VH-VL binders against q9lss7. Designs and how they scored, part 53

Target 1, 226 residues: q9lss7
Amino acid sequence: MGNTSDDDKILSYEDVVLRRSDLDILNGPIFLNDRVIEFYLSFLSTVHSSTTISLIPPSIAFWISNCPDTEYLKDFMKPLNLRDKDLLILPVNDNSNVEVAEGGLHWSLLVYYKEANTFVHHDSYMGVNRWSAKQLFKAVSPFVSNGDASYKECTDTPQQKNGYDCGVFLLATARVICEWFSSGGMKNRDELWFANVKETVPDLVNHLREEILALIKKLMSESVSK
Below, E stands for the ipSAE of ESMFold2; O stands for the ipSAE of OpenDDE; V2 stands for 0.75 times the mean of E and O plus 0.25 times the DockQ between their complexes.

## First folded at step 17 (VH-VL; framework fv_gevokizumab)

Design gm6 (at its last look DockQ between E and O 0.93; V2 from the best seeds 0.86)
Fold by ESMFold2, look of step 17:
Structure gm6 (fold): chain C 226 residues (1-226), chain A 118 residues (1-118), chain B 107 residues (1-107)
Amino acid sequence: as target 1 above (226 residues)
Amino acid sequence: QVQLQESGPGLVKPSQTLSLTCSFSGFSLSTSSVGVGWIRQPSGKGLEWLAYIYWDKDKSYNPSLKSRLTISKDTSKNQVSLKITSVTAADTAVYFCARYPASTFDYWGQGTLVTVSS
Amino acid sequence: DIQMTQSTSSLSASVGDRVTITCRASQRITNYLNWYQQKPGKAVKLLIYYASSLQSGVPSRFSGSGSGTDYTLTISSLQQEDFATYFCQQSYSEPYTFGQGTKLEIK
C-alpha cells in the first residue's frame, strides 16, 4: 500500500485521466477543474453519440481563444470538421494566461446551433465572462459559418449562488442543451433551448456533483473488474 | 425601471413577530430569473444579510437567525414578505429589501426603520 | 462564516482626490466581492461586482481591483456626491457577509 499522495490516477476515460483529488473536488464545495469538466463533456458525447454534435474539451477551447497565429489556427481547425456540425458545445474560462493551464476563476458556456446560425453565451454569474466568450465566438465563427453567425447573451440563464459552482452550471446547461437537441431541437429561432435550461438547470445543479461522483465510481469499478 | 419599497410596522414590542413586506416593480419573479433578499442595519452599524427567496422557490436564511425567519413571496402581487419571530431590542434596525440576481444585491429599497421597544 | 474587514472606519478627503478603500476576507473568495455605496436616507447602491465589474449607471471614476483575500475600491477623482459610506460584501458563500464600512468624509 504505497499511496502517499491524493493525486494517484484513478480512471482513464477516453482522453481524460482522473486523479483522486478530482473526487475530493466533486465531493466538496470546490471549484471544478479542467479534468472534471472535460470528463463530463466526454461522457455527454458518449450519451449523445451523434456525428453532428461536438463537445469541445476545455483545453481545446482555451487554445482556440488564445492562438496567436491565424494560419496555424486554420490548420488546427480543419480536421475538426466544424462546418458539418449542427451543435457545438464550447466551455469558456476566463484564463488569459496561455503559460498556465487551469488558471481561470470562472466557467461559462458558449453554444453554436447551426439551424439558427447563432452562438449563445450562458454565464451563471452576471455575465462576467462576456469578453472571454466573445473572443471564442470570434475565433470559431469563421469555421462554422460564412462570417454571418450572430451572437447572443442569454440573460435568463440560471445564476449561481456561491463562488464554486460555475462549473456545475456549465455542465448542467450543456447536458440540458444536448437533451434538447436529441429530442428534436428547434421549435422557434427566438426560443431555442432557453425555457428548458431555465426550467431544468436549477434543480439539476443541486444533484449533479453526486451524479458525477457516482458515475466515476461506477466506471472505476468496471475498469478494475476488467 | 426597477424599484423596491419596504413597508413595516415602525414599532414592535419585544417577543412579538415582526412582519415586513417588499413591494417591487420593473421585474417579476414569474418572468425574471432573479430573487429578492432582505438585509438589515442597526443604527450606526454594518449590514447583515437575512434571507432570500428566488424565482424558482429556492430560499435561504442567515444561519444565525434561521429559526426565527420566514421568507415568502406572492408572485402575482410582486411582493416578498419576511417574518422575524420573538424579537428583542437587538432586532432594532433599518430593514432593506433588494433584488438578488445571484449572490449580489443590485437594486435596493430605501429601507424602513423598525424599533423594538416596550 | 467569512469575515470581511475594512481596516479604515473613516477617511477624510477633498474633492478631486484619488481615494482607495480596502477590504480583506478571512479566506480566499476568488473575486466574489461586491462594493456598495450608502448615503443616509437613500437606497444602497451597487457599484462593483465580481471584484472589478462596473454596475450599469455607475460613473467610470469608480473601479475595483484585488484578488484572493485583498480587494480595493478606487475613486479616481472624488466628486461632491461621492461622500458616503462604502461597504464590501463577499458573494462567495452563505451567509453573505459585509465589511463594517468605511465612511468617506469631506476634509
Scores: ipSAE 0.763, ipTM 0.883, lowest interface PAE 1.0, mean pLDDT 89
Fold by OpenDDE, look of step 17:
Structure gm6 (fold): chain C 226 residues (1-226), chain A 118 residues (1-118), chain B 107 residues (1-107)
Amino acid sequence: as target 1 above (226 residues)
Amino acid sequence: QVQLQESGPGLVKPSQTLSLTCSFSGFSLSTSSVGVGWIRQPSGKGLEWLAYIYWDKDKSYNPSLKSRLTISKDTSKNQVSLKITSVTAADTAVYFCARYPASTFDYWGQGTLVTVSS
Amino acid sequence: DIQMTQSTSSLSASVGDRVTITCRASQRITNYLNWYQQKPGKAVKLLIYYASSLQSGVPSRFSGSGSGTDYTLTISSLQQEDFATYFCQQSYSEPYTFGQGTKLEIK
């Protein structure tokens, strides 16, 4: 529960409101929350402005995975038009309690690639979110192209070395995959973006917090000038 | 099957450098997103993490021993080495190497006893 | 550094017993806690990672629970081969630290 003084609004970016405490998270060895993750995913969406790429906010992904009513889910999913998407980026959290917002302690990434009709789960901590990822996969699969998509764990996913950078790995991986897709996508059905992730993510995670922080500061300065 | 095996001198004199080697099989540091770490255990005491080296260039040391530790890898031989300089009696321990997929150690060697004595 | 404390250094039990071993961290480690089994002359084995995830090949009688700073390893029905020393390890931050161990002995 961050001190009230640390909860001041500092930036509105798309549908995300960042607060002072979010800067503290980025400055320290602190677990990334859903707001920071949502912000950067939103930012990536603007960078990769393809209408065929969809980066799903954490809150939406969580709702999809935990929606108790199938009919409601169908209605909820209609405006997302997931069948028309070529790439889906879905954050996964290990929150098992639907009554507690942001109760999860570990982030991972589920990715759908339409051309291969495959979901790929990237977990930076020994696949601990496997169950949650499969749950999300089952919920989303009927709303993608044929409903017969495959699911697999990426075994060569770079692993975190602490308990607070899982969100950073998620965002780094998402970024690399989006870049891969924007560069032309699949050359080999079996390799997809795996080599890119393995090669790039380990270095990217070392400075991504700083980069995100710098981005936020820049956006803050621009908002004041308007 | 993942296997690790430590090798060392058994006996080292004070002030000398202890050199340890970890040979492993069942995985490769060139193809797997894993590392190898070193842990030691003095007789009758708990476990102490020393260092790890990842499949990439990333390595880390226990801050308490950082100045005396050097970890390296030979990917072609599936070996990881650890050097400890200026050893004292306090460095007498069983030394383990273990596979390091994340912040954990999922497969361990049997350990090798190193005694520091004059 | 994060200190890991196993309050019980030694525990006696019989085959078939339910056994609980506790571990406390000096700060919140948010489920980044591992359990290991050590037997003389054998390689240390990972049992549980991330507080409750069972390592592949480990019997289902082993389970982990806990949150925040307090964690528990449970053996639902103790077997003869389970007499060993058990260590907890925080995987939250470097330097990684271990508990002092709990030796499970036959009663």
Scores: ipSAE 0.907, ipTM 0.945, lowest interface PAE 0.5, mean pLDDT 94
ESMFold2 (binder alone), look of step 17: mean pLDDT 92; pTM 0.935

Design gm7 (at its last look DockQ between E and O 0.77; V2 from the best seeds 0.83)
Fold by ESMFold2, look of step 17:
Structure gm7 (fold): chain C 226 residues (1-226), chain A 118 residues (1-118), chain B 107 residues (1-107)
Amino acid sequence: as target 1 above (226 residues)
Amino acid sequence: QVQLQESGPGLVKPSQTLSLTCSFSGFSLSTSSVGVGWIRQPSGKGLEWLAYIYWDKDKSYNPSLKSRLTISKDTSKNQVSLKITSVTAADTAVYFCARYPASTFDYWGQGTLVTVSS
Amino acid sequence: DIQMTQSTSSLSASVGDRVTITCRASQRITNYLAWYQQKPGKAVKLLIYYTSSLQSGVPSRFSGSGSGTDYTLTISSLQQEDFATYFCQQSYSEPYTFGQGTKLEIK
């Protein structure tokens, strides 16, 4: 019945092209790649106001943290217009090689919230991306503030229990934070979204792969009918 | 300072139920995103993971013993308990409890010896 | 189940030596590997998690490396207090499994 190869394009969604093999990744238990991460971040941008929330693609965040030249970084950052965003979602990966598209083994999340002038790092595996997150924070901070933003490690972030769900935790955490922001945001400066993440992410990660698969299949059906 | 301490019966007869308690301090399952797990070691042999229970009540068991294991927690007492039913001589081991942040065991108790003998 | 093999059950070295202990997984575990130290009558101690991340309070002479299925623990300058048995553990998937241990004896 099925003659579709694993490499077939199955969906174009904004700037992301998904392939048949990406569905296999979501069926798990497999580490999520850049394409799946970017797809879902783009989807979240669509369902939440993209004019106030910026969800940065993995490749863009990686390049920002590894840019060797101050003048190139300034020119790169200008069109992103990050100073106008109230919430900034940045995926973190431990890949240090700019020439390898999918070189990292661990995903985590760095979030900037303008009202608190604070960057928060969420790492679902014992903080192993702290160095990479700090590099990204240092690179981005001058372009959202005068370099005076606070940095915080969220030590109470929900933790993964296997070696392949870090991307699922990244996406679940990003989604909960977007929902928190869309519901009014800042309520307690000492807590921000931390309680919401702790209370919601553990259950969400049990179903998110299936939810993303269903979303992709729905979009595929709408794309074919056009 | 994270500390864990096992307590158990010392000696158990075959076919009985082995009950173990882990008492801990320096963290709480109500406020920390961690769990507590159990690992055992027969004399002069390797380590075998048995189970964990997590702060959100998620629990998991080694499939080779799953039908005989029950893990539970009392968050208000900072205690985690493990029961092993229908014990045999093969269950003779030192039993450790350990804090379980994420698929790794970062702080361990000193262990308690349990001997299964007629 | 993922089997973890430490091919050397014991080894002996002198204070000041560089010592390497190896661990092999029966399948790829993509850096989800921990190292533990066990001394007689003492609690087991986590040394390293995620292949190379050093646990707090562990001396910097301990380091970890490896990828895929092959992992190593290195002690750069062996101290008298380092005599112990060392275990690796895969943290990639349940059931979590341990190597059988390598006993390090100091001359």
Scores: ipSAE 0.795, ipTM 0.898, lowest interface PAE 0.8, mean pLDDT 89
Fold by OpenDDE, look of step 17:
Structure gm7 (fold): chain C 226 residues (1-226), chain A 118 residues (1-118), chain B 107 residues (1-107)
Amino acid sequence: as target 1 above (226 residues)
Amino acid sequence: QVQLQESGPGLVKPSQTLSLTCSFSGFSLSTSSVGVGWIRQPSGKGLEWLAYIYWDKDKSYNPSLKSRLTISKDTSKNQVSLKITSVTAADTAVYFCARYPASTFDYWGQGTLVTVSS
Amino acid sequence: DIQMTQSTSSLSASVGDRVTITCRASQRITNYLAWYQQKPGKAVKLLIYYTSSLQSGVPSRFSGSGSGTDYTLTISSLQQEDFATYFCQQSYSEPYTFGQGTKLEIK
């Protein structure tokens, strides 16, 4: 239970409310929470303003994966218009308890690329979220293209070296993939963005926390001036 | 099949430098997103992590021994080397190299015994 | 540094027994815990990673559980080849640290 004093609102960005404790998370070797991940994904959405890219918030991805009612899920998915998207970024969490919010302890990334009609899972810790990723894939697949999308694990995903940077790897990977897509992508179904991820993510994760902090501070200053 | 094998001098005198080599097969540091680490085990004691080197430029050392450790790789030979300077009797141990995919070690060598004695 | 403690240094059991080995961390390690098997003259084997993920090739009789600071390795039905020393290792932060080991011996 975070100290009440650490829960002060510091920034509203799109649909995300960041709190003082979120800055502490970014400053320390602490596991990234749903809010920080959602914030940065939202930010990436603004940077890559293509209507064909969709970065799904963690809460939405979790709900999609764990929705017990198929009809309800169909209705829920309608406004997302996933069939019209060329790139989907979906955060994966290992939370197995639907009754406990934010109960997971490991983040990974599931990506759908329409041109290749393929889901790719990026796990920075030896594929521990494989099951969760497959569940999300099964839930989302009927709502993309013709429902015949393939699923694969990226074996060359850069690996984390601690227990608190999985969220950082998720965000770094998402960023690289979005940049790849915005630059025109590759028409090779086998290579896609894999080389870019392998080459760029290891360095990016070393400073991404600082970069996110700087971004938040900047946004805070701008909000005060308005 | 992933395999690792340690090689070392067996015997080292105090104050000298211990040089160890890990030769591996079944994977490459040029193509695989993995690393290689060193772990040692004194007789009758637990395991102690020493260092790792990743496929990229990333490397790390146990802080307690950092000043005495140097890890390096030769990708073309599929070898990783570890040097320990100013050895003492406390450095007597079985030394293991292991593949390091993440924060764990999934494949290990058989280990090589190194004794520090005058 | 995170200290890893295996309170039981040695355990005697018979073939067919259910065996449990415990490991405690000095702080929360959020499921980043691995289990290893060590036999004399053989390479150390990874059994479990991330608390409960079974390493490829490891028999299903091995399982892991736990949360926070407390973790457990379970062998559902002990086999002759399972007599060995078992180590836990936290993979949460550097320096990586191991438990002192639990030697599983034949009763």
Scores: ipSAE 0.916, ipTM 0.951, lowest interface PAE 0.5, mean pLDDT 94
ESMFold2 (binder alone), look of step 17: mean pLDDT 91; pTM 0.919
ESMFold2, look of step 18: ipSAE 0.784; ipTM 0.895
ESMFold2 (binder alone), look of step 18: mean pLDDT 91; pTM 0.928
OpenDDE, look of step 18: ipSAE 0.903; ipTM 0.944

## First folded at step 18 (VH-VL; framework fv_gevokizumab)

Design gn1 (at its last look DockQ between E and O 0.81; V2 from the best seeds 0.81)
Fold by OpenDDE, look of step 18:
Order: C-alpha cells, then structure tokens, then sequence
Structure gn1 (fold): chain C 226 residues (1-226), chain A 118 residues (1-118), chain B 107 residues (1-107)
C-alpha cells in the first residue's frame, strides 16, 4: 500500500503530473516509470522546440502500437501530423497487456528519421524489445511515409549493466539524438547519430538521474514562486 | 565466431598474486555493446562473478573481493587480464572469462583451473 | 546482494521427458534473469536471457518463464545432450549472482 504521501503531486509540467514517488524512483535503483519518461521527453521537446521534432509520450506510443482498430488509429493519428515531422522519438515498452498500464518491464527507443526514411531501434538490453519495436514500427510507418520506410536495429547501442536503467538509456539516447538533429544532423544516411550515441550515452547515463532530479527540483521551486 | 580462452599459472602460492589472461576473438572491445567479465567456480560449488570491463570506461568488481581485484584490458591484443592479490586456499577455483554484453554473459571460455597451495 | 536459489540440486529424467528447473530470487528482479548450461570440459552456454528470450543458436525445446522472484527453465523434450548442470543468474543488479545449479542426470 503505497504511503499516501508518496502519491502527492509535486509538479505539473506541461501535460505531465509528477508525484513524490517519482522522485524516489529517480533516487533509487528503480525502473523509470511512464511519468518520469514522459516528463523528460516533454522537457526535451521544450529544449528542442522545433516543429519538425516530435517526442511521443509513452502512453501514446503504447496506444499506437496496440490499437485494435485501424480506423480508430487513423483518426487518432490525424492530429499528430507525423508526416510533417523530420524526427520522431518513440519510447518502446514490452508491455503486452493492453489492460494494464505501465505493465512493462523494459524500455527502449524507436527513432524515425525522415531524411533517411528509416526507423532505428535502440535497445540497451540485447534487443529484448525487438518485437515490440517492430510492432510500433508497423503501426506508425503508414503515417510517416508511404509505407516504404526501413527498419533497423542499432547494433552499437550502449548496453545497460543492470535491470533498472533501461529508461535512463532511453532518455539519454533521445537527448543525444535530439541534440544531433538540432545541430544540423548528418546527410550521411549510413552514419546518422550512431557515433554520437555510442560516444556520449555511456557517460550521460551515469548522471542523468541526478540531472533529472535537479531539474525537477528547480521546476518545483519556480512553481512555488509563482 | 566468438571465442574466449583463459590462461593462468595453474598453481599459486598463498599470499601471492594470481594473474589471469583472457584472449578472445570474434569481437572487439572497441565497441560499446560488449565487455568482458570474469567468473569463478570452486570445485563442487556455484558460480561467482568477479569483475567486468567495458570497452571504454567502465570497470566493476564484486564488492566482496574488490580490494583484491584488478581488471584491465589490452584492446590491441584482444586481451583482458585479472589480478587477484593475497590469494588463499579459498581462491582455488576454475576461472572463466566471458563476453559481457548486458548484465549477462553470452559466450564463455572453457575455464582455467587455479589451485592455491603451499 | 540478491540471493538466487535453485531448490533442486539434482534431477533425474529420461530422454523425451519434459523437465522443469526453478529459480527463486531473494527480491524482485523483474525478468532480468539468465539461464546457463554447463557441461564438463565445455564452455558454459547461455540459454535464456531476460527470463524468456532464447539465445541465438539454442534449440527451441528450451524456454524460460516466470516473473517477480520466481522463474523456470523448461526443456520440452529432453535430449541426450541436455544432461548437464543448469544455473540461473540475476542480471538485475551488481553483484551479479548465480543459483547453486541443478544437475540434470539420466534416469
């Protein structure tokens, strides 16, 4: 029975409501939940305020992947205007139960880059989310291209060393890719951001939890002053 | 094909330093996706993780042995080395090196027996 | 440290049998579990990772299941080459720890 105190709202950021328990997650060797991931993706979206970059919330990505009705999905996808996006960041979760929110145990990242017309999957744990990523790819692809987008696994994706930092790797990778894109990207279709991810993510993941915590605290303080 | 092979002294005296070498092929430690770890197994007992080293920065040791362990790599030779100082009879075991992609060991050497005896 | 327990140290079975080996963690490890096969004089072989993911090259008769603290390795139809010792390993946190092993012997 989670201590009622752990469920207290601590911050509203864009469309995300963080709770006290989310701080505990960030402080401990604990699996990042949907809220924390959504928060940071939202934050990245504000930092990289390009209309051509879309960071999709975990809940939306999950729904896209698991939507049982194609017509419904079409309607759902319309306001997202994904065809107009040059970069899509899509969190992938291994949750197979559509009735249970946040039921997954592993996060990975699916990225679409329009210039290369390719989806790239970054999995920090030996590609365990390959199936889930492919499902999401199949669901999203018709809405970003004419159905001819390629899919690939990034074999040089940095790997996690524990069972609780997959979300951290997701966020770190997303950040690096957004930064790469904002810096002008690369015209080389073969290299894309792979080197950047390989070189920067391993260090970033070591302190990203602390960084996110500091960010939240800062935002909390600012909200109180208003 | 991924292959790993351990080499060691076979016999070490108490209080001395045990030096082990892992030679591997079929992969490189220049990639961010793999490391090499050491595991040991005393006769008739279970497996004990000792240490791992990644291609760029990360080393880790079993806390119970951390003070006695040193893991290093020679990327140019595709070798990883492990040193254990102040060995005792308790360090008698088969020592394995294994490829370490993600908190898991997907390819193993055959192991090398090290006996600590006077 | 997370303790891994294989309650069965030895199991006897015949070729063709369905065999189940269990492993329990002292805490939740959220599917971060691997299964290994060890035979004398041979390299240890990874069979299953992340509780249920089959390692490349491993026969499909091997499967993993479980959640939370309890996990199972299943051999659907035991073959002669499957007589070995099997270990579970938690990959959730350092230090990585192994079960005591289950020796599968011919009946």
Amino acid sequence: as target 1 above (226 residues)
Amino acid sequence: QVQLQESGPGLVKPSQTLSLTCSFSGFSLSTSSVGVGWIRQPSGKGLEWLAYIYWDRDKSYNPSLKSRLTISKDTSKNQVSLKITSVTAADTAVYFCARYPASTFDYWGQGTLVTVSS
Amino acid sequence: DIQMTQSTSSLSASVGDRVTITCRASQRITNYLAWYQQKPGKAVKLLIYYAESLQSGVPSRFSGSGSGTDYTLTISSLQQEDFATYFCQQSYSEPYTFGQGTKLEIK
Scores: ipSAE 0.885, ipTM 0.936, lowest interface PAE 0.5, mean pLDDT 93
Fold by ESMFold2, look of step 18:
Structure gn1 (fold): chain C 226 residues (1-226), chain A 118 residues (1-118), chain B 107 residues (1-107)
Amino acid sequence: as target 1 above (226 residues)
Amino acid sequence: QVQLQESGPGLVKPSQTLSLTCSFSGFSLSTSSVGVGWIRQPSGKGLEWLAYIYWDRDKSYNPSLKSRLTISKDTSKNQVSLKITSVTAADTAVYFCARYPASTFDYWGQGTLVTVSS
Amino acid sequence: DIQMTQSTSSLSASVGDRVTITCRASQRITNYLAWYQQKPGKAVKLLIYYAESLQSGVPSRFSGSGSGTDYTLTISSLQQEDFATYFCQQSYSEPYTFGQGTKLEIK
């Protein structure tokens, strides 16, 4: 409860407000929170244009997968215009308590690619989010297809070697997939982005925290001078 | 079926280098996104993680032993090797190799006893 | 380094009993915990990973629970083949560390 001494706002970026404590999270061996995840997804949305790509915020994905009322879900989904998107990036969290908004214990990634009509789940720790990813798939699928979208678990997803980098793997994987899509997308229906993810994500996760910190500092400097 | 088997010298003199080999089947480091690790158990004691080597050449060592450990792989032979230099009686243990998908060890060998004695 | 403590070194139980083995970490490990079974002269077997996920081929009488620093392995109806030593392991950060073990004995 209550206000922390690190509540000072350091950056407003799109709909995300970052605080000084978020720098500490990025700088340490610490589980990434919703704010850092949402910030970098918003940044990727800016870089890759969101006209046909939608990178769904963690809070939105969480509510979609745990919404108890189908009529409320329909009204909630309408403004997202998911039928118009060619690529959806959906963060997955294993928090089963719908009243807790600060996230769960493990992040993973669910991706929909319209050209293949396929949802793909990337989990960096032994597939432990499969159930949560399936629930999100079932909730989203009616709004992107005629109920015929496929679901695939990617077994070649790079694996974390500690308990605090799952968010870093999520963001690295999302970035590689966005880059793949922006470079022309599907070359092979059976391969999609899988080789790119396997080849690139392991090295990227070693310095992505540092890269995000540098990005935040650069944007802070630009926001003061505008 | 995934199987791992350790082989080692049985008896090693103090100050020598202990060499261990893990031979495995049912997976390959060229086709599976996993690694192999080493764990040891001194007589009547708990388990101690030593090292792993991963399919992408990433490797890591227990910091308390790092200066004495070297892990390597021969992917074409489905083998992983561990060397421990300058052994003492404290290195007497059963040595296990195990498949390492992430920070967990899902399939283990039966272990090989190594005794360090003059 | 994260220290793992199994406060009970030995338990005696009978076939059919419900058995609970506990494990405590010296810091939060957020469900990055595995349970292993060891029998003399045999390969160690993974039972549970990520605190509650059952390894393939492990009987459903084994289950894991807990959160934060406190974790539990439960055997719902003990079988003859379950008499063994059980270890927990934190999978949260290197060096990966194990509890000292709990030996489950027939009485």
Scores: ipSAE 0.743, ipTM 0.876, lowest interface PAE 1.1, mean pLDDT 89
ESMFold2 (binder alone), look of step 18: mean pLDDT 91; pTM 0.929

